# VH-VL binders against Probable Brix domain-containing ribosomal biogenesis protein, part 21

Target 1, 155 residues: Probable Brix domain-containing ribosomal biogenesis protein, of Methanococcoides burtonii (q12zb3)
Amino acid sequence: MLITSSRKPSANTRTMCKYLASFFNCKYMTRGKMGLIDIVSLCENGLLMVVGDYHGSPGSIMFYDSHGVELLSIHLSVFYPDGYKYTPLKALEPSINGDGELFNLLSYYLDIPEGECYYDSKCLIASDDHLEFVYLDNMLFRLNIKNYRKMVMSE
Key: E = the ipSAE of ESMFold2; O = the ipSAE of OpenDDE; V2 = 0.75 times the mean of E and O plus 0.25 times the DockQ between their complexes.

## First folded at step 9 (VH-VL)

Design f5 (from e4 with heavy chain K31R F102Y L103F, light chain E27Q R54L; framework fv_flanvotumab; at its last look DockQ between E and O 0.60; V2 from the best seeds 0.00; counts 0 for: pae E 6.0 > 2, grease 19.1 > 18.9)
Fold by ESMFold2, look of step 9:
Structure f5 (fold): chain C 155 residues (1-155), chain A 120 residues (1-120), chain B 108 residues (1-108)
Amino acid sequence: as target 1 above (155 residues)
Amino acid sequence: QVQLVQSGSELKKPGASVKISCKASGYTFTRYAMNWVRQAPGQGLESMGWINTYTGNPTYAQGFTGRFVFSMDTSVSTAYLQISSLKAEDTAIYYCARGYSYFRKPFDYWGQGTLVTVSS
Amino acid sequence: EIVLTQSPATLSLSPGERATLSCRASQSVRSYLAWYQQKPGQAPRLLIYGASNLATGIPARFSGSGSGTDFTLTISSLEPEDFAVYYCQQYYDWPPWTFGQGTKLEIK
C-alpha cells in the first residue's frame, strides 16, 4: 500500500500520513502537483490511500485501486490523546479487530490479519463509529467516523 | 488447556501482609492481561485492576491504589497480588482472571479463588 | 463510571421454566456486555459476550439480547444446575469494567 495526501496538505495532514505509514509499515509519498492518475501509476502494490485535508486537519481517507477506482471513502475527524507526539513505530505487523460494516470493508481492503489484539502489537480497532489505532496497549489516535461510502458493484 | 491456579487460603491478623499467586498454563502468558477481582463474603464481584503481562505495568481501579500491589514473574507465568497492612475489610475471596486492558474482551478464564480471612 | 443495575435481585423458579434476567446500564455500552454464572463455591464462568454471543462450551438454552443500555439473559428451559448467581459486566471504552450486583436464581 502507498499513502499520500490531497494536494496542498496542512502540516497536521502530513503528520497523519506519517502516523499511518508508520503504523502500516508502508511508504508515504508527498503529493506535489501530481494528479491521481500519476500517483496511482506509482502504486506498485495496487492499493492507494489518500488522506484529505479539511480546514487544516485530516478530514477524509480515501482508498483507490491500481486503476484509480475509488473503493472506499471515509469522512472523519481526529482525536489525539493529551500530550501525545508522533514517534516512529517498530515495524510490527498490524492486525485488525472490531465489528460492523466498516470493519469488514477495511479488513478486506487492507489485507491484514483479523483476530485478537495483543499487548506486543499494533492493532486497528474498527467500528462504524471509530477507528482506533493501538500500539503496545496505548491508543495513538482515534478517527471519529462522520460517514463513509463504499464502491457499489453493478448487478 | 488454559488453567489459572491460585495459592491456598490465608488466615491473617490485622496489620500483616499476604501475597497471592496465580499461575497460568496452556497459553502464552504475555499475550493476555491478568485481572484481579475481589468478592467479599455474601457480596458481588469487584474489579481491582490488572497487570499488563508484556510490560509489567499494573493499573489499579479506584479504591485499590494504596495497599494493593500487582506483580508478576514471566519466567514462571505467574501473577501476584500483595496486600499490605491488612484490615478486617480485606476479608474476601480474591480471583485472578484472564482478559485484556484496552481491547474490549471479557474475562474468559478464572482462577479458583483465594480466601483471605483477617481476624480482629 | 458506568453503573449496571440487575433485576430482579432474586428470581425463584422451577426446573423447566423460562428465566429472564435484566441488566440496565447508566449509559450506553453498545454491545460490550458479558454475562457470568457463579455456582456456589465456584469461580464465575463466562456465559455470553458481546451481548448475544454464546461462549464456548455453554449450553444452547442460554441466550443474550439487547444493545445500548438494556440487556437480557434468557434461559429457555431451566435445568437443576442453572440455579446460581448471574452477573452482568460491561467492558465498554476505558476501564474500570464494572459488574452488576447480581441476580440470584433459586429453586422454588
Scores: ipSAE 0.035, ipTM 0.609, lowest interface PAE 6.0, mean pLDDT 87
Fold by OpenDDE, look of step 9:
Structure f5 (fold): chain C 155 residues (1-155), chain A 120 residues (1-120), chain B 108 residues (1-108)
Amino acid sequence: as target 1 above (155 residues)
Amino acid sequence: QVQLVQSGSELKKPGASVKISCKASGYTFTRYAMNWVRQAPGQGLESMGWINTYTGNPTYAQGFTGRFVFSMDTSVSTAYLQISSLKAEDTAIYYCARGYSYFRKPFDYWGQGTLVTVSS
Amino acid sequence: EIVLTQSPATLSLSPGERATLSCRASQSVRSYLAWYQQKPGQAPRLLIYGASNLATGIPARFSGSGSGTDFTLTISSLEPEDFAVYYCQQYYDWPPWTFGQGTKLEIK
């Protein structure tokens, strides 16, 4: 998976991209002036995650396939725990757990195995209203889901 | 089988301190959080907070900061609750309970509880 | 903070009767709701998790239902050993997870 942002992202949005890239052990590509198709062509496994900026903060996540076809769009807001400071994450393989349609979609598109999460792991806890990113004893952030739209049915 | 065994009852004077132990067995100690729950006489259950048994990082609920300290010793799979500057209102049964703070799991195993009585 | 309100405060029934206990959340907790039983002088025991899943070793006469904000614990036919205090707990919100105030199930 390749992660990028919308055009002219805020500092907060860029930071989120870095967080997500670190969490999923994937590459963050600065958007610059590149078109979507140009970026899609750089995807190694055919999945592009685009973090959209909304009024200076991450406001959306959109997934595109290798052809630039939109697969999933998530409208969201970000919650950071009080006193949390970003630290580089170890290159651990993330697991996903949770329930709901969004969980199933993310598990499928991200190709992350469902599994039990422990304190020594990266864990994405997904529901239809929250995506919680956990690393060790730290809640990195929670994405509050306002709505989402799927373009393709998941298995 | 999973077991949580707590230390025995304590009788303390106001201003003293107490340290309760909770020894875990039957599972990997560092894979589950250890929660602490207080129950005053005739009252309900009150969550005090928990300790991350992997990192040792404690998290305290509102009202349980300052005088309450969660700690652990992984070498003996034991969690500790220390209460300093004891007050009469600290008189209660304190439970440790296994749980998971991130991967949402209920408290599936409990210690037998430790009665702390604070009396002049 | 999510507040759980249990009702009734006290429920008086006889062995063999059906018991219905309610737990209402101030906001949706989806299915992240557990029920505990506490007998006098004992620690709480997990009965139900995920709103409707029977915990290991719990008799089948116990069942849970509900989602969102309204939950119910049902004991189909009360046994003498079922008379105790029952607590609900949500584990959807941020820890520490809150308990209801409890329902005392007593012998009529």
Scores: ipSAE 0.299, ipTM 0.779, lowest interface PAE 1.3, mean pLDDT 93
ESMFold2 (binder alone), look of step 9: mean pLDDT 91; pTM 0.925

Design f6 (from d6 with heavy chain R98K, light chain Y97W; framework fv_flanvotumab; at its last look DockQ between E and O 0.37; V2 from the best seeds 0.00; counts 0 for: pae E 6.9 > 2)
Fold by ESMFold2, look of step 9:
Structure f6 (fold): chain C 155 residues (1-155), chain A 120 residues (1-120), chain B 108 residues (1-108)
Amino acid sequence: as target 1 above (155 residues)
Amino acid sequence: QVQLVQSGSELKKPGASVKISCKASGYTFTRYAMNWVRQAPGQGLESMGWINTYTGNPTYAQGFTGRFVFSMDTSVSTAYLQISSLKAEDTAIYYCAKGYSWLRKPFDYWGQGTLVTVSS
Amino acid sequence: EIVLTQSPATLSLSPGERATLSCRASESVKSYLAWYQQKPGQAPRLLIYGASNRATGIPARFSGSGSGTDFTLTISSLEPEDFAVYYCQQYYDWPPWTFGQGTKLEIK
C-alpha cells in the first residue's frame, strides 16, 4: 500500500500520513503537484490511501485501487488522547479487530490478519463509529467516523 | 484452565507496606493486561488500573497514582501490587483480574482476592 | 466518563421467583456491557458479556438484554445459590472501564 495526501496538505495532515505509514509499514509519498493518475502509476499492484485535509486537520481517508477506482471514502475527525506523543514504531505486522460494515471493508482492503488484538502488537480496532490505532498498550489516535461511502457497482 | 492465585491475607499497622502477588497460569501471561480492583468493606468494585504485561508499564486510575505500585516478574507469570505507607482506608480486598484494558472485552478471570487489614 | 446506575439497590425475593435487575448507562455503550455475580468472600464471577451472551458454564436461567443505555439481567427461577450481589460493567469507551454500584439480591 502507498499513502499520500490531498494536494496542499496542512502540517497536521502530513503528520497523519507519516503515522499511518509507520503503522502499516508502508511508504508515504508527498503529493506535490501530482494528480491521481500519476500517484496511481507509482502504486504497483497495491492499494492507494489518500488522506484529505479539512480546515487544517485530517478530514478524510480515501482508498483507490491500482486503476484509480475509488473503493472507499471515509469522512472523519481526529482525537488524540491526553498525554499522547509520537513514538517511533517498530515494524510489527498490524492486525484488525472489530465489528460492523466498515470493519469488514477495511479488513478486506487492507489485507491484514483479523483476530485478537494483543498488547504486544499493532492493532486497528474498527467499527462504524471509530477507528482506533493501538501500538504496544497505547492508543496513538482515534478517528471518529462521520460517514463513509463504498463502491456500489462492484457490490 | 486459566487460574489467578493471589497471596494470603495481611494484617498490617499504619505506615507499613504490603506486596500482594497474583500468579497466572493456563494462558500466555504477556499477551493480556493484568488489572487490579479494590473493594473496601461493604463497598462496590473500584478499578485501580492495570499493568501491560508485555512492556511492564503500569497505568493507574485516578486516586491511585501515589502509594500504589504495579510490577511483575514474567519468568514466573506473576503480577504484584505494592502499597506503601499504609493507612486505615487501605483496608480492603484487592483482586487481580485478567482482561484487555484497551479492547472491548470484559474481565473474564479473577483472582480469589487478598484481604489487607490496617489497624493500630 | 460513563456512569452506571443499578436499580434496585436491594431486591428481596424467594427461591423460585423471577428476578429482574436494571443497569442504566449515562451514555450509550452499545452492547459492551457485562454482568458479574459476587457471593460473600468470593471474587466476582462473569455471568453475561456483550449484553446478552452467557459466559461459559453459566446456567440457562440467567439471561441479559438491552442495548445503548438500558440493560436488564433476568434470573428466570431463583435458586438458593443465586442470592448474591450483582454488578454491571461497561467496557465500550476509552478507559476507565466502570462498574455499577451493585444490586443486592437477598432472601425475602
Scores: ipSAE 0.026, ipTM 0.591, lowest interface PAE 6.9, mean pLDDT 86
Fold by OpenDDE, look of step 9:
Structure f6 (fold): chain C 155 residues (1-155), chain A 120 residues (1-120), chain B 108 residues (1-108)
Amino acid sequence: as target 1 above (155 residues)
Amino acid sequence: QVQLVQSGSELKKPGASVKISCKASGYTFTRYAMNWVRQAPGQGLESMGWINTYTGNPTYAQGFTGRFVFSMDTSVSTAYLQISSLKAEDTAIYYCAKGYSWLRKPFDYWGQGTLVTVSS
Amino acid sequence: EIVLTQSPATLSLSPGERATLSCRASESVKSYLAWYQQKPGQAPRLLIYGASNRATGIPARFSGSGSGTDFTLTISSLEPEDFAVYYCQQYYDWPPWTFGQGTKLEIK
């Protein structure tokens, strides 16, 4: 997977992209003036995640396939826990857990195995209203989901 | 397979202390929270709190602060519940139950329970 | 604090009958609802998690349904060993997670 942002992303959105890249052990590509199709061509495994900026903060996540077809769009807001310090993440393979339709979609598109979340793991906890990114029993951040739209069937 | 084995029944007088053990096996002890649940005679299940088996940090439910202490020994994969200044109302079966870390999951494995009887 | 209310308090049925147990939450717990079975002298056993998922080794006659605030445990055809106390538990809120007060399923 390749991660990028919308054009002219805020500092907050860039930071989120870095967090996500670190979490998923993938590459963050700075958007610059690059077109979406150009970025899609750089995807190694055919999945592009685009973090959209909304009024100076991450506001959306869009998934595109290797052909530039939109797969899933999520509108969201970000919650950072108080007093949390970001620490460089170990190169652990993330797992996903949770329930709901969004969980199933993310599990499928991200190609992350469903697995148990334990104290020394990277874990994405997914529900239809929240995505919690957890590392070593610390929540890095939570994405509060306002709504989402799937464009293709995935099971 | 996962097993939680608790220490045996206890008979104590008011004012005394008791320490219950819960030995875990079949999984990595330090990866999952250990929960404690109280059940008074003829009553329902009551969550007491849990201990983070990675950090050792305990969290107590309301009503279980002060006299109740969660601890652990990772070298023997054992969690402990200590109750001090015992009262008659502390008479109950106490269960340890395996949980998960940050993930919201139910208690999938339980100890057999330890009866604590407080009587004059 | 999320309060779970189970109903009925006692349910009297015969083997072979269908049992329906209710658990209501004071506020939405989404699908983070579990059901436990407890027989006399035994520790609780996890039956259902995520409102509708059967735990490992649980017979198919047990099923869970519901979301939000209203949940149901159904036993399609009661076996003699099914007569016990059943508890629901929410684990949507932060621990310690609360239990319902229980439903006693007794033989008629």
Scores: ipSAE 0.436, ipTM 0.813, lowest interface PAE 0.8, mean pLDDT 93
ESMFold2 (binder alone), look of step 9: mean pLDDT 91; pTM 0.925

Design g12 (from g1 with heavy chain Y33W, light chain Y93W; framework fv_daclizumab; at its last look DockQ between E and O 0.72; V2 from the best seeds 0.00; counts 0 for: pae E 7.2 > 2)
Fold by OpenDDE, look of step 9:
Structure g12 (fold): chain C 155 residues (1-155), chain A 122 residues (1-122), chain B 106 residues (1-106)
Amino acid sequence: as target 1 above (155 residues)
Amino acid sequence: QVQLVQSGAEVKKPGSSVKVSCKASGYTFTDYWMHWVRQAPGQGLEWIGYINPSGGYTEYNQKFKDKATITADESTNTAYMELSSLRSEDTAVYYCARSEWDYFPGDYFDYWGQGTLVTVSS
Amino acid sequence: DIQMTQSPSTLSASVGDRVTITCSASSSVDYMHWYQQKPGKAPKLLIYDASSLESGVPARFSGSGSGTEFTLTISSLQPDDFATYYCQQYDSWPLTFGQGTKVEVK
């Protein structure tokens, strides 16, 4: 997976991209003026994640395949726990757990195994209402889901 | 410069079909979604649907899912909208308009075609 | 669908007037855009994301608001500003427009 942002991302959005890249052990690429085809051509496994900026904060996550076809778009807001500060993450294998349609979609597209959160793990807790990113038993941040747009059905 | 140039006005009989074209220039065609919006005489704007020229994925307003078919030809940078089973109520100016591929959920239209009048009358 | 109601539907004003148009959404939205349309012409983008001024649009145009209430303001109405204005959202499928506000000469 390749991660990038919308055009002219804020510092917060860029930080989120870096966190997500570290979390999923993926590459973050600065968007610049690159177009969709240019970006997706750089995807190694055919999945592009775009973090959208909204008035200085992450406001959406969009997934595209290697052909530039939109797969899933999520409208969200970010909740940061007290004392939030960007910290480099270990290259642990992430896992996902949870329930709901969004869980199923993310499990499929992200291609990460289902698993529980352990003291030494990276785990994504997914529901239709929230995405919680947990690192070493600590919640890094929570994405509150406002709505999402599904373009392709999960298998 | 960015331009969206639509095909000319159409006069059609009820029950017939019409296909409107929108040729894009001045930008990378696949970097933007192409939307279609209609405006009946003296009325407001209604969103019909869109196509992602990259891959050809389409979505429609439920109101128009059985009325409109949107396609695109990357080789000619042209988007199309076909309206079937035309009725008098389909009389309107139809616009193509682009939006950025990575703008969600707040899609907006920065460039519009000049519009195509489709008149349906017996 | 999210219904957006503009107020007023028609507004009579004079050159130099401060003009305010409101758009009320039936549900809370984060994104709101404004367009200007003149007779026989396609809509033109004025404001995106509630308050961002589109390139080339005069500074006398401004937008504000959040949640369910949004406002387009023309600080000093010019002759070129007599037109119909539309608000638009795409927070919820499908995207929808307001019914329009016609700004006419008083």
Scores: ipSAE 0.185, ipTM 0.768, lowest interface PAE 1.8, mean pLDDT 91
Fold by ESMFold2, look of step 9:
Structure g12 (fold): chain C 155 residues (1-155), chain A 122 residues (1-122), chain B 106 residues (1-106)
Amino acid sequence: as target 1 above (155 residues)
Amino acid sequence: QVQLVQSGAEVKKPGSSVKVSCKASGYTFTDYWMHWVRQAPGQGLEWIGYINPSGGYTEYNQKFKDKATITADESTNTAYMELSSLRSEDTAVYYCARSEWDYFPGDYFDYWGQGTLVTVSS
Amino acid sequence: DIQMTQSPSTLSASVGDRVTITCSASSSVDYMHWYQQKPGKAPKLLIYDASSLESGVPARFSGSGSGTEFTLTISSLQPDDFATYYCQQYDSWPLTFGQGTKVEVK
């Protein structure tokens, strides 16, 4: 998986990209002036995650396949717990837990195993209302879901 | 320098079809989504749908799902919209308009084509 | 579908007047945009994200609001500002426009 941002991201959006990259043990690449085809070519059969900026904060996360086809897009806001400060995370393998359609979509596209959240793990707790990112049994941040759109296969 | 240049006006009979083109220049075609919007004479704006030119993903306003087909040709930097089973109420100016791809689908339209008048009459 | 109701539908004004146009949404939205359209021309983006002024748009235009109520204000109307104005959202699918507000010479 490769993580990048919308063009001209705020510092908050850049920080979110770094956190997500650290959580998923993947690379964050500065968007620069690259278009969709350019950045997708760097994914090599992988998933592209794009974090969109809204008024100086992360406002969306979009997923594309290695051919630039949109798979899932999520409109969101971010909640940071008190004392929030980015620090690099250990390269533990993440798991996903939760319920709902968004949980199923993320479980499938991120290709990470379902598992309980325990004291010494990385855990994504997903529902149609929230995505919680948990590290060593502490919440790093929560994404509040406003809306989402999935790829619809035409008949 | 961004330009969206649409094909010329069309006069069609009820029951026929029409294909409107929108040729983009001055930017990287696959970096932006292309939308279609119509405006009946003396009326307001009505969104039809959009295409992501990279890969061809489309979404439509439910009202137009069975009326409009949106396509794009990356080699010519041209988006198309075909309207089928034309009726007199389809008489309108049809606009193409672009939006960013890297934020929640279709935020706002910074550049518009000049419009294509499609007239449906017997 | 989210409905947006603009008020007034038609407004008669003179050069120099302060003009305010309201857009009311049937449910809460975050991303409201404003367009200006003159007869025979394509719409032109004025304001994006409720209050951000598009490049090249005169400073007399401003936008405000949140939730369900948004306004477009022209602080001192100029001859070039007689036109029809539309609000637009895409916070919730499908994308919708307001019905338009025509600003005409008194």
Scores: ipSAE 0.018, ipTM 0.617, lowest interface PAE 7.2, mean pLDDT 86
ESMFold2 (binder alone), look of step 9: mean pLDDT 92; pTM 0.941

Design g13 (from g1 with heavy chain Y57S E59Y G106S; framework fv_daclizumab; at its last look DockQ between E and O 0.41; V2 from the best seeds 0.00; counts 0 for: pae E 7.4 > 2)
Fold by ESMFold2, look of step 9:
Parts: C-alpha cells; structure tokens; sequence
Structure g13 (fold): chain C 155 residues (1-155), chain A 122 residues (1-122), chain B 106 residues (1-106)
C-alpha cells in the first residue's frame, strides 16, 4: 500500500499520513507535483491511499487500485485525543474489528486479518460511524465518518 | 492555461450513433477526471458519468449506462463520449468538464468545454 | 438520488437589487456548488463548498447554508449578472443539479 496526500497538504494532514503509514507498515510519499499517473505507477499492484486536506485538517481518505480505479472514498473529520502528536509505531501486524458495510469494505481492500484488540497490538475498529485506530490499548485518533462512496459493480 | 475544446455540432438520424470529442490542454490530462454533462434545449444540467484518463476506468449515471460510452486517449489528451441508438430525446448540448481526483467532498467542475450540440431528427 | 430543488424558477430584477436564490436538497448534503450560465455558453463555477468564492468571481456574490438549505446571494445586481444559476451537490452519485433559476431584467 502507498500513502500520499492531496496537493498542498496542511501540517495536520501530513502528520495523519505519517501515522497511517506507521500503523499499516507502509510508505508515505510526499505528494509534491506528482499526478495520478506518477503515483499509480509507484503502487505496482498495490493499493493507493490518498489523505485529503480540508480546512487545515484531514477531511477525506480515498482508495485507488494500481490502475487508478476509485475503490472507496470516505469523507470524515478527525477526533484528536488530548496530547495528540505523531510518534513512530512498532511494525506490528494490524488487525480489524467492527461491523457494517464500511468495516466489510475496509477488511476486503486493506487485506488485514479480522482480530481482537490485544494489549500489544495495532487494531482498527471500524463501523459506518467511526474508524478508531488503537495501538497498545490506547486510541491514537478516531475518524468520524460523514459519508462514503464505493465502486458500484454492474452485474 | 486550461482549455477543453469539443468537436463541432452534429445532426443525426434516429438509430444512429455519434462520438463527441473533448481535447484537453494546459494541464496534465491524466491528473483529473473528465465528466460529461448534457443539457437538453431549454432544460437544466444532467450528469452522465466520468472517466479517469489514467487507466480508463469509468463510472456512469444509471440512466445513461446503456446509452453512453466514455473513453480517453492519453496520447492525444482527448476524451470521447459515444451515444448509441440515438432518439429525438437525445437532442442536447453535451459538455465535458474536469474535476480533481484527490479530494472527494470538494470536487467541482472548474473548467468546461464549450459544448457540442447533437441534434437527432428525421 | 439526491434531488436539488431551486427557488424561484425565474426572477425579475433591476440593476442594484439584492437577489437571493434558494436551493433545497432532498437529504442532507455537506457540499454544494453554484454555477452561472449565460446563453450559448458553458456553465461557470461561482461558489464551491457552499460559501467559497472561485477566483475571479466578484465579491458581490456570496453563498451560505448547510444541511438541506442553501442560498446564493448577489448583493447588488449588475448588468453582467443576468443569467441562469444552478446549484450542484457532490455528496453522492449520481451528481445532481438544481433545475436552474433564471435572473431576468425587470
């Protein structure tokens, strides 16, 4: 998976990209002047995650495949726990918990195992209302879901 | 300087097909989605669908899924929309318009083509 | 589909008038855009995200609203402002526009 941002990201959005990259054990690449072709070519057959900036904070997370097909796009706001700041995370294998459509979509696209949140783990708790990122039994941040759209498969 | 230039007006008989082009310049063609929007005479705007020129993926308004086919040619910076099985109700001005791909909730059409009138008559 | 309903359909006004156009959504939307269209020309973006003015758009244009109710206001109508105005949502596909509001000289 490759993580990048929208163009002209705020400091808050860059920090979120670093956190997500550390959480998922993947690369964050600064956007600069790169366009979709440049970024997609760097993903090979992997997933592209783009964190969008909205009024100085992360406002969206979008997922694309290696051909530039939009798979899932999430409009959101961030809840920052007291003392929020980026700290590097250990390279533990993340798991996902939750229910609802967004949980199913994220479980499928992120291809991470469903599992319980243990004291010494990384755990994404997903629902249609929230995405909570838990590390070593502490919430790093929560994404409050405003809306999302998914690729509509024709039969 | 961003510019979207569309092909000229067309007059078609019912049952035929038409292919409208939209040539982009002044920006990196594959960095933006290209949308198609129609406007029937004296009526409002109706969204048809889009293409991501990088890789050619498309998404259609269900109403137009069996009517329109959107394609793009990266080597010529040109998007196309083909309308099949034309009926009189397909008479409209067809616009191309671009949008940003990397921020879902703020996508708007910042540049539009000049429009292509397609007239379907006996 | 999110239905967008504009009011009024037609508005007669004089230069200098304050003009208000309303757009109602059938369900709550976070993002609304406004376009101006003059006869024989493509639509032109005026307002994005309900209230943000596009570059080069005169300050007499403003937008407001949230949820299901949005307004476009022209504080002092100028001769160049006689046109048709459309609202547009981008919260879900299919993207939808209001039916339009034509602003005519009285």
Amino acid sequence: as target 1 above (155 residues)
Amino acid sequence: QVQLVQSGAEVKKPGSSVKVSCKASGYTFTDYYMHWVRQAPGQGLEWIGYINPSGGSTYYNQKFKDKATITADESTNTAYMELSSLRSEDTAVYYCARSEWDYFPSDYFDYWGQGTLVTVSS
Amino acid sequence: DIQMTQSPSTLSASVGDRVTITCSASSSVDYMHWYQQKPGKAPKLLIYDASSLESGVPARFSGSGSGTEFTLTISSLQPDDFATYYCQQYDSYPLTFGQGTKVEVK
Scores: ipSAE 0.014, ipTM 0.607, lowest interface PAE 7.4, mean pLDDT 86
Fold by OpenDDE, look of step 9:
Structure g13 (fold): chain C 155 residues (1-155), chain A 122 residues (1-122), chain B 106 residues (1-106)
Amino acid sequence: as target 1 above (155 residues)
Amino acid sequence: QVQLVQSGAEVKKPGSSVKVSCKASGYTFTDYYMHWVRQAPGQGLEWIGYINPSGGSTYYNQKFKDKATITADESTNTAYMELSSLRSEDTAVYYCARSEWDYFPSDYFDYWGQGTLVTVSS
Amino acid sequence: DIQMTQSPSTLSASVGDRVTITCSASSSVDYMHWYQQKPGKAPKLLIYDASSLESGVPARFSGSGSGTEFTLTISSLQPDDFATYYCQQYDSYPLTFGQGTKVEVK
């Protein structure tokens, strides 16, 4: 997977991209002025995640396949626990658990195994309302979901 | 300059179908969503759905999921909306309008087509 | 669906008047936009994100609000401003518009 942001991302959005890249053991690419097609060309065999900036904060996550087809978009806000600071994560394989349609979609698109959180793990807890990112039994941050769109191909 | 130019007015009979086009120019077609919005005579605005021209993914208002089909042709910078099983209630001016995908959390329409009147009558 | 209710539906005013249009949402929304529409024409974006003025729009237009209450204000109504105005939300899909406020000559 490749992670990038919207154009002119805030510090908060860039930080989120770094968190997500560290969590999923993937690369964060600076967006610059590149268009979607330009970015997609750099993601040959993977999933593209675009973190959207909105007024200085992460506001969305959008998923595209290697051909530039939009798959899923999530409207969200971010919650950081008190005292949270960025720290590089171990290169552990993340797992996902939870329930709901969004859980199923993310499990499929992210291609990460289902599993329970344990003391030495990266764990994404997914529901239709929240995405909680857990590292070593500590919640790193939570994404509060306003809404999401599962895209379909035109006939 | 950015322009969205729609096809001309249509008069259709009930049960028939109509396909409206929206040709975009003055910007990179694949960098913006293309939405469709309708307005019945003397009424307000109603959102139908949109397409991401890059790849052709679509998302619909559930109210129109069986009524409207949105497509796009990147080679001609043209978006289309087909309405099926037309009824008198489908009589309206239909607009195409673009929105920026980079600002997904805030879908607003900065440019609109001139509108296409579709009249359904026996 | 989020219902948007504008007030008033019709507003009679004179050139030079201060005009205020209200948009009430059935639930709290994060994003609100305003459009102007004249007869036989497509809507035109005026304000996005509640208070951001679209490029080329006169400074006499302004927007404010949060939660469930938003307002569009014309500080001094001009002849070119007689039109119908619509609010539009994006907090959840489907996108929805207010029913419109017609600003007409008194």
Scores: ipSAE 0.493, ipTM 0.859, lowest interface PAE 1.2, mean pLDDT 92
ESMFold2 (binder alone), look of step 9: mean pLDDT 91; pTM 0.935

